# Miniprotein binders against Ferredoxin--NADP reductase, part 8

Target 1, 346 residues: Ferredoxin--NADP reductase, of Oenococcus oeni (q04hb6)
Amino acid sequence: MDNEIFDIAIIGAGPAGLFAQFYAGLRELKTALIEATPRIGGQITALYPEKTILDVAGFLGISGRDLVNELKLQTDLVDSKTFLNSEVTNLKKIASHFEIEINHHASFLAKSVIIASGNGSFSPRKIDVPGSSEAEQSGMLTYLLPGLSEVADKDFAVVGGGNTAVDYAVELIDHDCHVSLIHRRDNFRAMESSVTKLKNSRRTNFLTPMKITGLSPKKEKLEIELQSVPDGAVKRVSVDRLIGGFGFTASSRTINQWEEFPEQFNQGFLTNEAQMTSIAGIFAIGDASIYPGKSDLIATAFGEAPTAINQAVNYFDPDRGGPQHSTSLNKKEVFKHDRIKSRYNS

## First folded at step 25 (miniprotein; from p3 with R16E)

Design r2
Fold by ESMFold2, last read:
Structure r2 (fold): chain B 346 residues (1-346), chain A 90 residues (1-90)
Amino acid sequence: as target 1 above (346 residues)
Amino acid sequence: SEKVTIRFEVRADSPEALWEALDKALREIVMRAVQLGGEVYFEFEGNELYIEVEGVPKEVLERIAELAEKIARELAKELGIEVKVKIRIK
């Protein structure tokens, strides 16, 4: 009947988009975070999840993987919607709103738009078997390692045979998880030291040469149907989570075909000091934005995100007023979180 | 359904040099293949970058193969490292 209307549509779920989503939640805005790939995190989790980032304020070194997981913890504390596997295929102005077309078919409305996706969007190759969609919707199939601080003794499966899968398995073993490593061949094309470490661990279960033929999410566990490649024998295992560790796909971006396409310079969208693009109501942050003096850093993007959110509010609801201290907003589940509660009791 | 497969093997003195070389190869080849309309799959496998490109005519695949060889030579010269490239069409 009625198209769903959001205050802000945020395109791209890298660090900039994730932080924008969290900040918008602190402002009690209705947001849609839209990500074309099956995972959050952007390029750092796709290409270099283990790279230590030294210049994110407040962290004395943090891996790309851990940074994204911390940002996800923040977004989980606010009321927001995230749409994975959702490519924005058109953006057009309808009256005072923007219509965002997803995957050439579905659409919804937003009062403003923040573009947070840069060039080089890489999507992990999906596990495509019966039940995989259901497993992904349940959260039991992902393409990203979770935060690793509280995963001890969990049962993981990882599928793949290259650096991504082997590195994921090593990290899980290093955090006291049990890992079933699934691959169609008995050899892995990864660093020999990493493979040797996995072979020497009692927590590693090699399920090779095998392929996944089906997934069945249950209440507490994910059932994985496997088929032995040499003889076709069927085997079933139950795990807490399955992590896809295949390589990545890339294809032509459709952003250049949007009806509302902001002006670009050097493959970034030109913005003013409000992070607004050449189109009123459309903002850009992070790798998507460019302006004189821009530094392409995560630290810079974290400052740009609140600016864009507050200026978007000024655009569609100027009577709402400017930002307030985060602690002066309504008490929310955020203040009840153990990590935050502990600091307030000091 | 023709495809080109490209395998870059890089031998470098440090992990940082290895990743710099692989990142440049990835961006030069994958982004150009996408610009030419290709559907690209890639994966890091030890010291190697594996790339598949399909969904375009054989002429375009041949152009991508030639580009990959050119980029391998340029990276080896620019970075002073050994780059081996193996390319197969079909």
Scores: ipSAE 0.608, ipTM 0.880, lowest interface PAE 0.9, mean pLDDT 84
Fold by OpenDDE base, look of step 25:
Structure r2 (fold): chain B 346 residues (1-346), chain A 90 residues (1-90)
Amino acid sequence: as target 1 above (346 residues)
Amino acid sequence: SEKVTIRFEVRADSPEALWEALDKALREIVMRAVQLGGEVYFEFEGNELYIEVEGVPKEVLERIAELAEKIARELAKELGIEVKVKIRIK
């Protein structure tokens, strides 16, 4: 990775991180958004995409998915770099900047760090069978839905028996995919309406009660070896992609391994009025931060993000001056797309 | 290694109420378990949140179990939602 020094490294692409990225862009900061998972939106995307959020200012109600989409659209207006599938495995102070290690291999350099990782790292529970690593590396095994605009008429397999798998299957069939739903039981522990929808769909093939015993990435297809739970009979199916839908794991293990480890209370990083942690130049926002009187709301996180960004600037460039109001920003220079120019020139 | 298994079953009259309750359970139980140093597995299973916690002492597992029961009581009181909690420590 090029010896590029970022002004700010934002860890976590949840709502807080996404808004921080946007606001950093408004301030013309060289920013890296680093996300452990293959998707933006954090817990909202992973857990509550269809949940209606009522307590975000400016919305009568917005779904989790829609909120993330709107936040993403904002980030698209600014010059920013997003690094997905990049778990921060170490944070180290080097002279006047920070080194952020990802996946025990690559590193980013940044003048400041904003931790927006939420209340921990959520990761999909992985399947561990022969060929799973190769399948994941090839992108044929994933644990999150791909961009749905590209999935029409593809053959998917989904493995799992809870809401995650069933919801993935529903979403895929709604986008005209064929889905083989693999589960070790005939009965699903998911929302009944969703299960019924799948049962009534001609696009859903139930592979139950079966378990995956192996994966074989081929040139264009993933071969899945299945074993019948009751009799051990082996079956093989070929799909374009397998989606693992087993649920989620959560731990603080990775963060606990950082060389620069800010003080925590209840797994939140203690922050001051500047959203700065116990380590100068490291900030925390959203569910990753804790301070007296904090409200655990997305709306609060949206307030914390500009605070952290502005204070980060003060930290690494104290001469740059105070926050400029967005109304004072030359929108023509800050925004990449002419469409925004037209809205603000009218 | 000892683990606690929690089935947090919510009986709600609306999808909104269900998600509100499950969200509270996730935030208050799962996140707290992480905070206490646990390795947590969780999955939504219809009207249930299924949680497994391991990697912490038995005493901590018991605290997490108690927390789950507490949250169930709070939801019942605050939202009028019936919550059934099944806990197993092994």
Scores: ipSAE 0.620, ipTM 0.891, lowest interface PAE 0.5, mean pLDDT 87
Fold by OpenDDE base, fold request of step 28:
Structure r2 (fold): chain B 346 residues (1-346), chain A 90 residues (1-90)
Amino acid sequence: as target 1 above (346 residues)
Amino acid sequence: SEKVTIRFEVRADSPEALWEALDKALREIVMRAVQLGGEVYFEFEGNELYIEVEGVPKEVLERIAELAEKIARELAKELGIEVKVKIRIK
């Protein structure tokens, strides 16, 4: 990796990390957002995409997915660098900087670090069969719903038997897709209403009780090899995409291996009023932060992000001017896209 | 390899109450298991949170199981939500 020194490295692309990235961009800071998973949104994307969030200021209610999308759109307004599939495997202080190792191979250098990893990395349980890696690399295997604007008449497969798989299947059929729902049992352990909706849909094909035994990416289609659970009979189906709709795996083992490990209390890093951890230059925000009187709210995380960014600046560049209000920013210089320029020039 | 399986079944009168209870279970059980060094798998299955924890000593698995039962009692007391917890350690 280039000898590029970032002003701030933000670890975790959840709501807190996304907003921190945006705010850092507003302050024209050279920022790296580092995310272990292939996805932004953290726990919201993983756990609550369809949940209505009521406690975010300025919204009567917003879905988890929509909130993440809005946060992403904000980050698109500023110059920002996001590194997905980048698990922070080590954090080391080197003189006045931090070295952030990713995937046991590459490293970033930063003047300060903001931990926005929540309470750990959530990764979808992956399909581990012959051809799964190739299918994932080609984008034919995913673990999230694609953009739904142009999926009509596409053939999807969804694998799983819980809420995630069933909800994905429901969403896909609601967008006029054909769905092959694969599960190792005839009975689904999901919301009964959703399962009933799928059973009543002509767009849903149930492939039960079956397991995936192999994947073969072709030019335009993914071939899925299936095995019947009771009798071992082999079936092959071809779809445009396969979506893994299992649960999630979570582990903190990687964080425990950091050379620079801030003091923890309960489920978070202890932080002061500056959102600074026990290690100077390392901050924590959102669910990664704990302090007396903290409210475990997304709204709180949004307040903590600017605090951490501003205090990080004070740490690495104390002569740099204080916090700037967004209203004082030259919007023409900060915002890349004309759509927002038009809203602010009227 | 020893693992604990927890089925945290919530009986709530509303979807909102269900999600509140399941969220609490997720945050307090799953995250605690992660903090204790566990490899956690979890899945929402209707009104149930399914949790698997492995990679920790049996004593820690037992503590996680006890925690799940504690959270169930707290939900009953605080929110009047009936929770059924099924635990298996193998």
Scores: ipSAE 0.585, ipTM 0.888, lowest interface PAE 0.5, mean pLDDT 86
Fold by ESMFold2, fold request of step 28:
Structure r2 (fold): chain B 346 residues (1-346), chain A 90 residues (1-90)
Amino acid sequence: as target 1 above (346 residues)
Amino acid sequence: SEKVTIRFEVRADSPEALWEALDKALREIVMRAVQLGGEVYFEFEGNELYIEVEGVPKEVLERIAELAEKIARELAKELGIEVKVKIRIK
């Protein structure tokens, strides 16, 4: 019945989508960032978190993981909405608006749409035990590392036995966290040096061979019910957060073709110099966009994002105009950040 | 439901070459399995890409297995690296 309306709906929470959300916030636009998987960062954090990126302006090298963390800090400063676990299952033009259908059930209205995701999403395999939905809704179960600047001495659990789980555990102990590493086998299929580092750390607690049989979020902690694989003995542990470190799923049923589906070439939507697709009011950036001379770089996508945002405003509200310089944008939330506040007020 | 499991192991002389080979294997095998109607799970395990495919007839699983072997041979030849593949259909 009651569809919330946005100025711009942004589909995909990879680097391009995250930056578009931040820039739209500087323009004081009401935006929805919609991500099909349970986490932001797209493929860069999922598949290549440790890859060093050399050509992102302002960084003398930055890992994929760190780039996404910096982008998240930016988006946290603006008043915007992010919808995880939210697959866009249809896009429909209704009068002067677009209806964006989520998970075949809910919908949003937006004056314009920016597509910032490529074809097909790889979704982390979710933990599916009694209480897991509640744990995820509470924020105590996630599938991505949190920002690590404020996590010292926190108790984490990580579940899984491959590269993702072991890498998460190593990163957490490197930031002075306590980590319970949960796996149904005694052996891990990950880099030997990483496993050895975990075994030599006082901060690591191996809970193997064990499986999770239930989750119960409490006021301050998450209770994890474990069952020993050999003998069935039940054990309970209490942590601040549980991070799922399983692999990824994909299937053809995660592929949709919307009613408003812009013209594509190969895997990209054809866009003009305004980043507009073949459908007026729908724009594409990053891996979703293709045009003559396109470079498939994160740096290029970062330039495309402000173009798409400003041209979307010109589309639905041409009298609103655009900013001339960054100092003309609303910075009140940005000036509250410690790194900016310290420099500006010193 | 019948399932194919594929373990695609790469030995390369640099981390960048390793991940390039694993990424190519992922895109060629997983995307084709999805196109053939498969329900796919994958995970990186050290220098190995682990893939499970189910939800399709055994004949389709056999085609995916043949593709994995073909990709292994092509990557080994094109990149000059050691690629081993282990496949089981259950």
Scores: ipSAE 0.551, ipTM 0.870, lowest interface PAE 1.1, mean pLDDT 83

Design r2
Fold by ESMFold2, look of step 26:
Structure r2 (fold): chain B 346 residues (1-346), chain A 90 residues (1-90)
Amino acid sequence: as target 1 above (346 residues)
Amino acid sequence: SEKVTIRFEVRADSPEALWEALDKALREIVMRAVQLGGEVYFEFEGNELYIEVEGVPKEVLERIAELAEKIARELAKELGIEVKVKIRIK
């Protein structure tokens, strides 16, 4: 991936970033969508997957999970690259391009950058037991729900007792996984309907009251050492993956002082009418941007994304011609999609 | 280390109103606590939002506690819902 040159690097795969990637694809731009976590969707998927969102035009209420799924269907229609588990650790100017450093080692170039990672970046609380670092490095311990295609009949463990853990477990059984739900108490502090659904499922194994005391990644399975809370009795189980389902932490953002770091106000990047930041060629959208009259809504971000994309093109390639209307894409792969074909073959 | 714990309980007529209230409480309290230099942990627990703040002086924790009570009253009035808050400073 070194030395690859993109037209636009988009940082953050929440709804704003996903829509920006899709729109850039309609403009036939080469984009990189960069997401620090293992999944697209950002905070919507992590915190509010079942929340009904009322302010997305064209939907009479849509869950956060369903919104992200629809945005993914859009991004799948365009030729673009998505880099998950990829934290941008530095951004610097190299000649007429920007160099984007990922995870302190990999890098690539882009002609422009769109920052779409919003305020209030929340990090999952991590498990700290012997072997947890090794388990995380192996990929067998994660803290966000993975992509759920082709996970049927896999054995998951989820640890935690609140909404996060229970919601993760529910999604896993809804995708035909087996789940062991680990908690230090017999009672879960989660929505009663979700807990009841888990209790009624043959795919759920409750390991309570127990706590994790150690993790040992093996070649194909993760061995979990459990300890009974009342009496300290030890039990061991093997699973394909363990997901930490605790809550989230937030603090003053540790300033990752990118060499090119735009001016901020109230935790957002100041932008002009073009969504451009204080640094030419770097744009911000969604919760990442701030300007007079800004509303922090998904609807607003969806309007900002095309503006930022078109202005990025004006920045690095003013002769390309645009903005192009999406309806002019009559012979692209988008009209070959099964959902679209069925609408016009009826 | 001194810590404030805040527990918001929301009772609403619909899941949509419930999540609207919890989301607003999260944004207004957690972000302000972070702005004041706090280290925040939060978790959704049923119809409750649980928040811990530490890493700041007791005076700042007291300001966050007062803010949480104020936000609870404002959300209840604005959204026409029942909001109860329990706060402890240790």
Scores: ipSAE 0.585, ipTM 0.880, lowest interface PAE 1.0, mean pLDDT 83
Fold by ESMFold2, fold request of step 28:
Structure r2 (fold): chain B 346 residues (1-346), chain A 90 residues (1-90)
Amino acid sequence: as target 1 above (346 residues)
Amino acid sequence: SEKVTIRFEVRADSPEALWEALDKALREIVMRAVQLGGEVYFEFEGNELYIEVEGVPKEVLERIAELAEKIARELAKELGIEVKVKIRIK
């Protein structure tokens, strides 16, 4: 783009941030959605993808994974940018704009900011071995399960010994992948039924007790160097992709270092009725926001998102006008989607 | 460096009850540890939540341990479930 000035930068790609990005698109705003982890969906997808959520309006039960898929469908219909693996390391006010620093060395400008993730964001614990940085940059090492269409017969490795690694392996097996499951111990600390499914599958290759000692992305495959824990013997395997299934880390290191750091109370940013924080032009929604009477629900966050977006517009462009009913936008690209056409215009 | 390890084991009659208990333990303990300056690692291991906290003085680790015990009692009472907590410092 000729100019990297966004109308709104949205920090955090959980349900609140995803809906805010979609709503901003309905308002024809230029947005950047910034997520520190490799994955949209926030904590719901990372920790509880299969949990049935009963209190999302309009759904009589929906899994965390399905909820995020529906929100992604919405954001795919609007012209916006999403930056994964992108930690906001500083936020600085420059004149009437904000400079947003990503990963300590990239930056761009936005007229306003919406914080949609809490101070203690969860990040996957990453592999730190020779070659791991190159493997991640190549896309062959990730920390999230890929889309499961058309992955049959692909060759995956998953490393870890807890629920995340075992659940990833089960999902891949259920979609006809071959999976090498790598762990330091022969015992997995995961749900027994899931471990049993893996042991009974012809598509599971257990590489235990072994640890990863190096990664080398090659032209078509990722080479994984393994070392046997009992005797140090070295083994090499090649896979299409390696998925890290360790636990998660959390710290306040990055957010506490922002030059523009809004006032907090009880682990949330204090916001007023406009969802504005103590810093003009910076808003907070979802788990990031606290105010008298706040309920920490997805339903609440979905109401907060339009408020924050419309009030951000009022902040940087008051002449643009207020919100419109969604049906007044019936010529937008969203009305061209087959699901909407078949349900709305039949 | 000094470290506290905390292991919550929850016995519940449904996956939903299990997830609710573990999620509340995670939010109450991990977020507080982060607020106090801790560097936190956690992982779900079957019906357990495993937590490590380091990077803070032993006094802070002891406060986090006390919080974990309090949360375990509250979860057991409020949700009518069984919660076992194992805590080691250093």
Scores: ipSAE 0.519, ipTM 0.853, lowest interface PAE 1.4, mean pLDDT 84
Fold by ESMFold2, look of step 25:
Structure r2 (fold): chain B 346 residues (1-346), chain A 90 residues (1-90)
Amino acid sequence: as target 1 above (346 residues)
Amino acid sequence: SEKVTIRFEVRADSPEALWEALDKALREIVMRAVQLGGEVYFEFEGNELYIEVEGVPKEVLERIAELAEKIARELAKELGIEVKVKIRIK
């Protein structure tokens, strides 16, 4: 990173962070959206993308996946920096700014910070076999699905036996990939409909009961060494990517290492009515914030985001003035989007 | 260190009720265990939420086990569904 100075750094790209990014763009602020995983959407896209959500205003039922898609349409109207695969590993106060450390080595500055990463952190459980570190460093071993827009006919392996692994395999075959599904048992503990879909697909190769004993990244492919569980026979397969699907670990250790670490209660950052934490210039929204009467709903987070953005502006630039009414922004591209223009032409 | 394992199984006649119950179990049990300082592993296994918690005293593990049983009873009553929980402290 080039030591850029942002008005606001937003940590976490779940629904709360996405809406905060959009609203900050309406205020013409320079923002950085920072997300530890390869994709936006937060816990919704990771855990329950197909769950119907009934209590988001303006939608008569919407899936988690579709909600994130609608939020992305909003963020596409603003031109802000987004940093995927970027874990915030430290937060320091430097003079009148905050230094945000990414992945233990990169950093940039922001005038204020909004924490939107929810309470606690979920991390994929990782495989630990000879060569796994090198395979991960090469990018051939991951633990979350990649972007799927250009993966047709690539060879994937997925390892694991629960919903995570089976759902990854289903998503990959739905995008015309070939998938070797590796598990130490012949039985998967996953939804029967998903397992049946995999068994009925010509794109699925079941490598069970087998365990991974080694990984060797090569120039074009990842070589996976497998061992048959019943007899110990060794088999080798070569794939473009291996994805681990072993569920998730959770703890609070990572956030506790920040130099600027706001006061917490019940795993949420205590905030006032401005969404400001115990540290001036640092705000929290969504499941990251806690205050008397807080409801942990997406709808609540959508109200908190504009408050936090406007109060961040008051913190670092009090002479800018208050928020503009959205109608007064009609000279921007927001009213030119095809869906909005069709309503004005009816 | 001792460890608690919890298998939180939901039997529901609709996907919506299933995920509502599993989501509440995740938010109430896993996040509370993290809040109490636990090192948590979890995975969705069919209609079950599987949870392991370690790295805390046995008394905390017992509180987490009691919470899981309480949540199971509350979900069964609130949603009119069957919830089974199996707990082992090792």
Scores: ipSAE 0.560, ipTM 0.865, lowest interface PAE 1.1, mean pLDDT 84
Fold by OpenDDE base, last read:
Structure r2 (fold): chain B 346 residues (1-346), chain A 90 residues (1-90)
Amino acid sequence: as target 1 above (346 residues)
Amino acid sequence: SEKVTIRFEVRADSPEALWEALDKALREIVMRAVQLGGEVYFEFEGNELYIEVEGVPKEVLERIAELAEKIARELAKELGIEVKVKIRIK
């Protein structure tokens, strides 16, 4: 990675981190958004994409997915870099800046850090079979639904037996996909209505009771080797993509290994009125932040993000002018987006 | 390695009530287990949140188990939601 020094490194691409990235861009800051998972949106994308959020100002109600999409669209209006699949494995202070280690092998340099990791990192439980790493690297194995605009008539496999797998399968068939649902049991532990929908669909093939024993990425298809649980019989199926629909793992172990470890209370980083942690130049926002009287709301995180960004600027460049207000935003860049043009040209 | 398994089964009269209860369980049990240094696996299984916690002393596992029971009682009191909690420590 080039000896590029960022003004701000934001850890975590949840709602708080995404909004912080946008606001930092409005301030014309060189910002790195660093996310451990292959996707943005944090817990909302992972756990509650279809949940209606009611506690965000300006919305009567918005789905988790839609909120993340809107936040992403905002970030597209600013010059920013996003680094996915980048777990922060160490944070170290070096002179007047921070070194952010990712995946034990690469590092970013930043003048300040904003921790927006929420209450922990949720990662989908991965499939661990021969060929799983290669399949994941090729994009043929994923743990989240792809964009569904171009999936019609594709062959998917979904593996799992809980809500995640069943919900993925339902969503795929609703977009005219074919789904092979793989589970080690004939009985699913999911919402009965969803399971019934799948059973009644001609687009769903049940591969039960079966387990995946191997994956073989081919030129155009993923070959899945399956074994029957009761008799050990081997079956092979070919699909365009396999989606892992298991549960999630959560751990704070990685953060606990940081050389620069801010003071915590109940696993939140203690912050002051500037959203600064016990370590000068390291800030925390959203569920990663704790202070007296905090409201644990996404709306609060959206308020904290500008505070942290502005105070970060004050930390590394105290002579820099005050915050840019939305009214002073370069209208030219904002109005380049088609959605904004349509709203303001009317 | 000692492990606690929690099955948090929610009996709700509406999907909204179900999600509210499961969300509370996730936030207050799973996140707390992470906070206590646990390695957590969780999965939504119908009307049940399945939780596994390991990597912490037995005393902490017991504390997490007690927390799950507490949350179940709170949901019953606050929202009138019946929760069945099954706990296993190994």
Scores: ipSAE 0.626, ipTM 0.906, lowest interface PAE 0.5, mean pLDDT 86

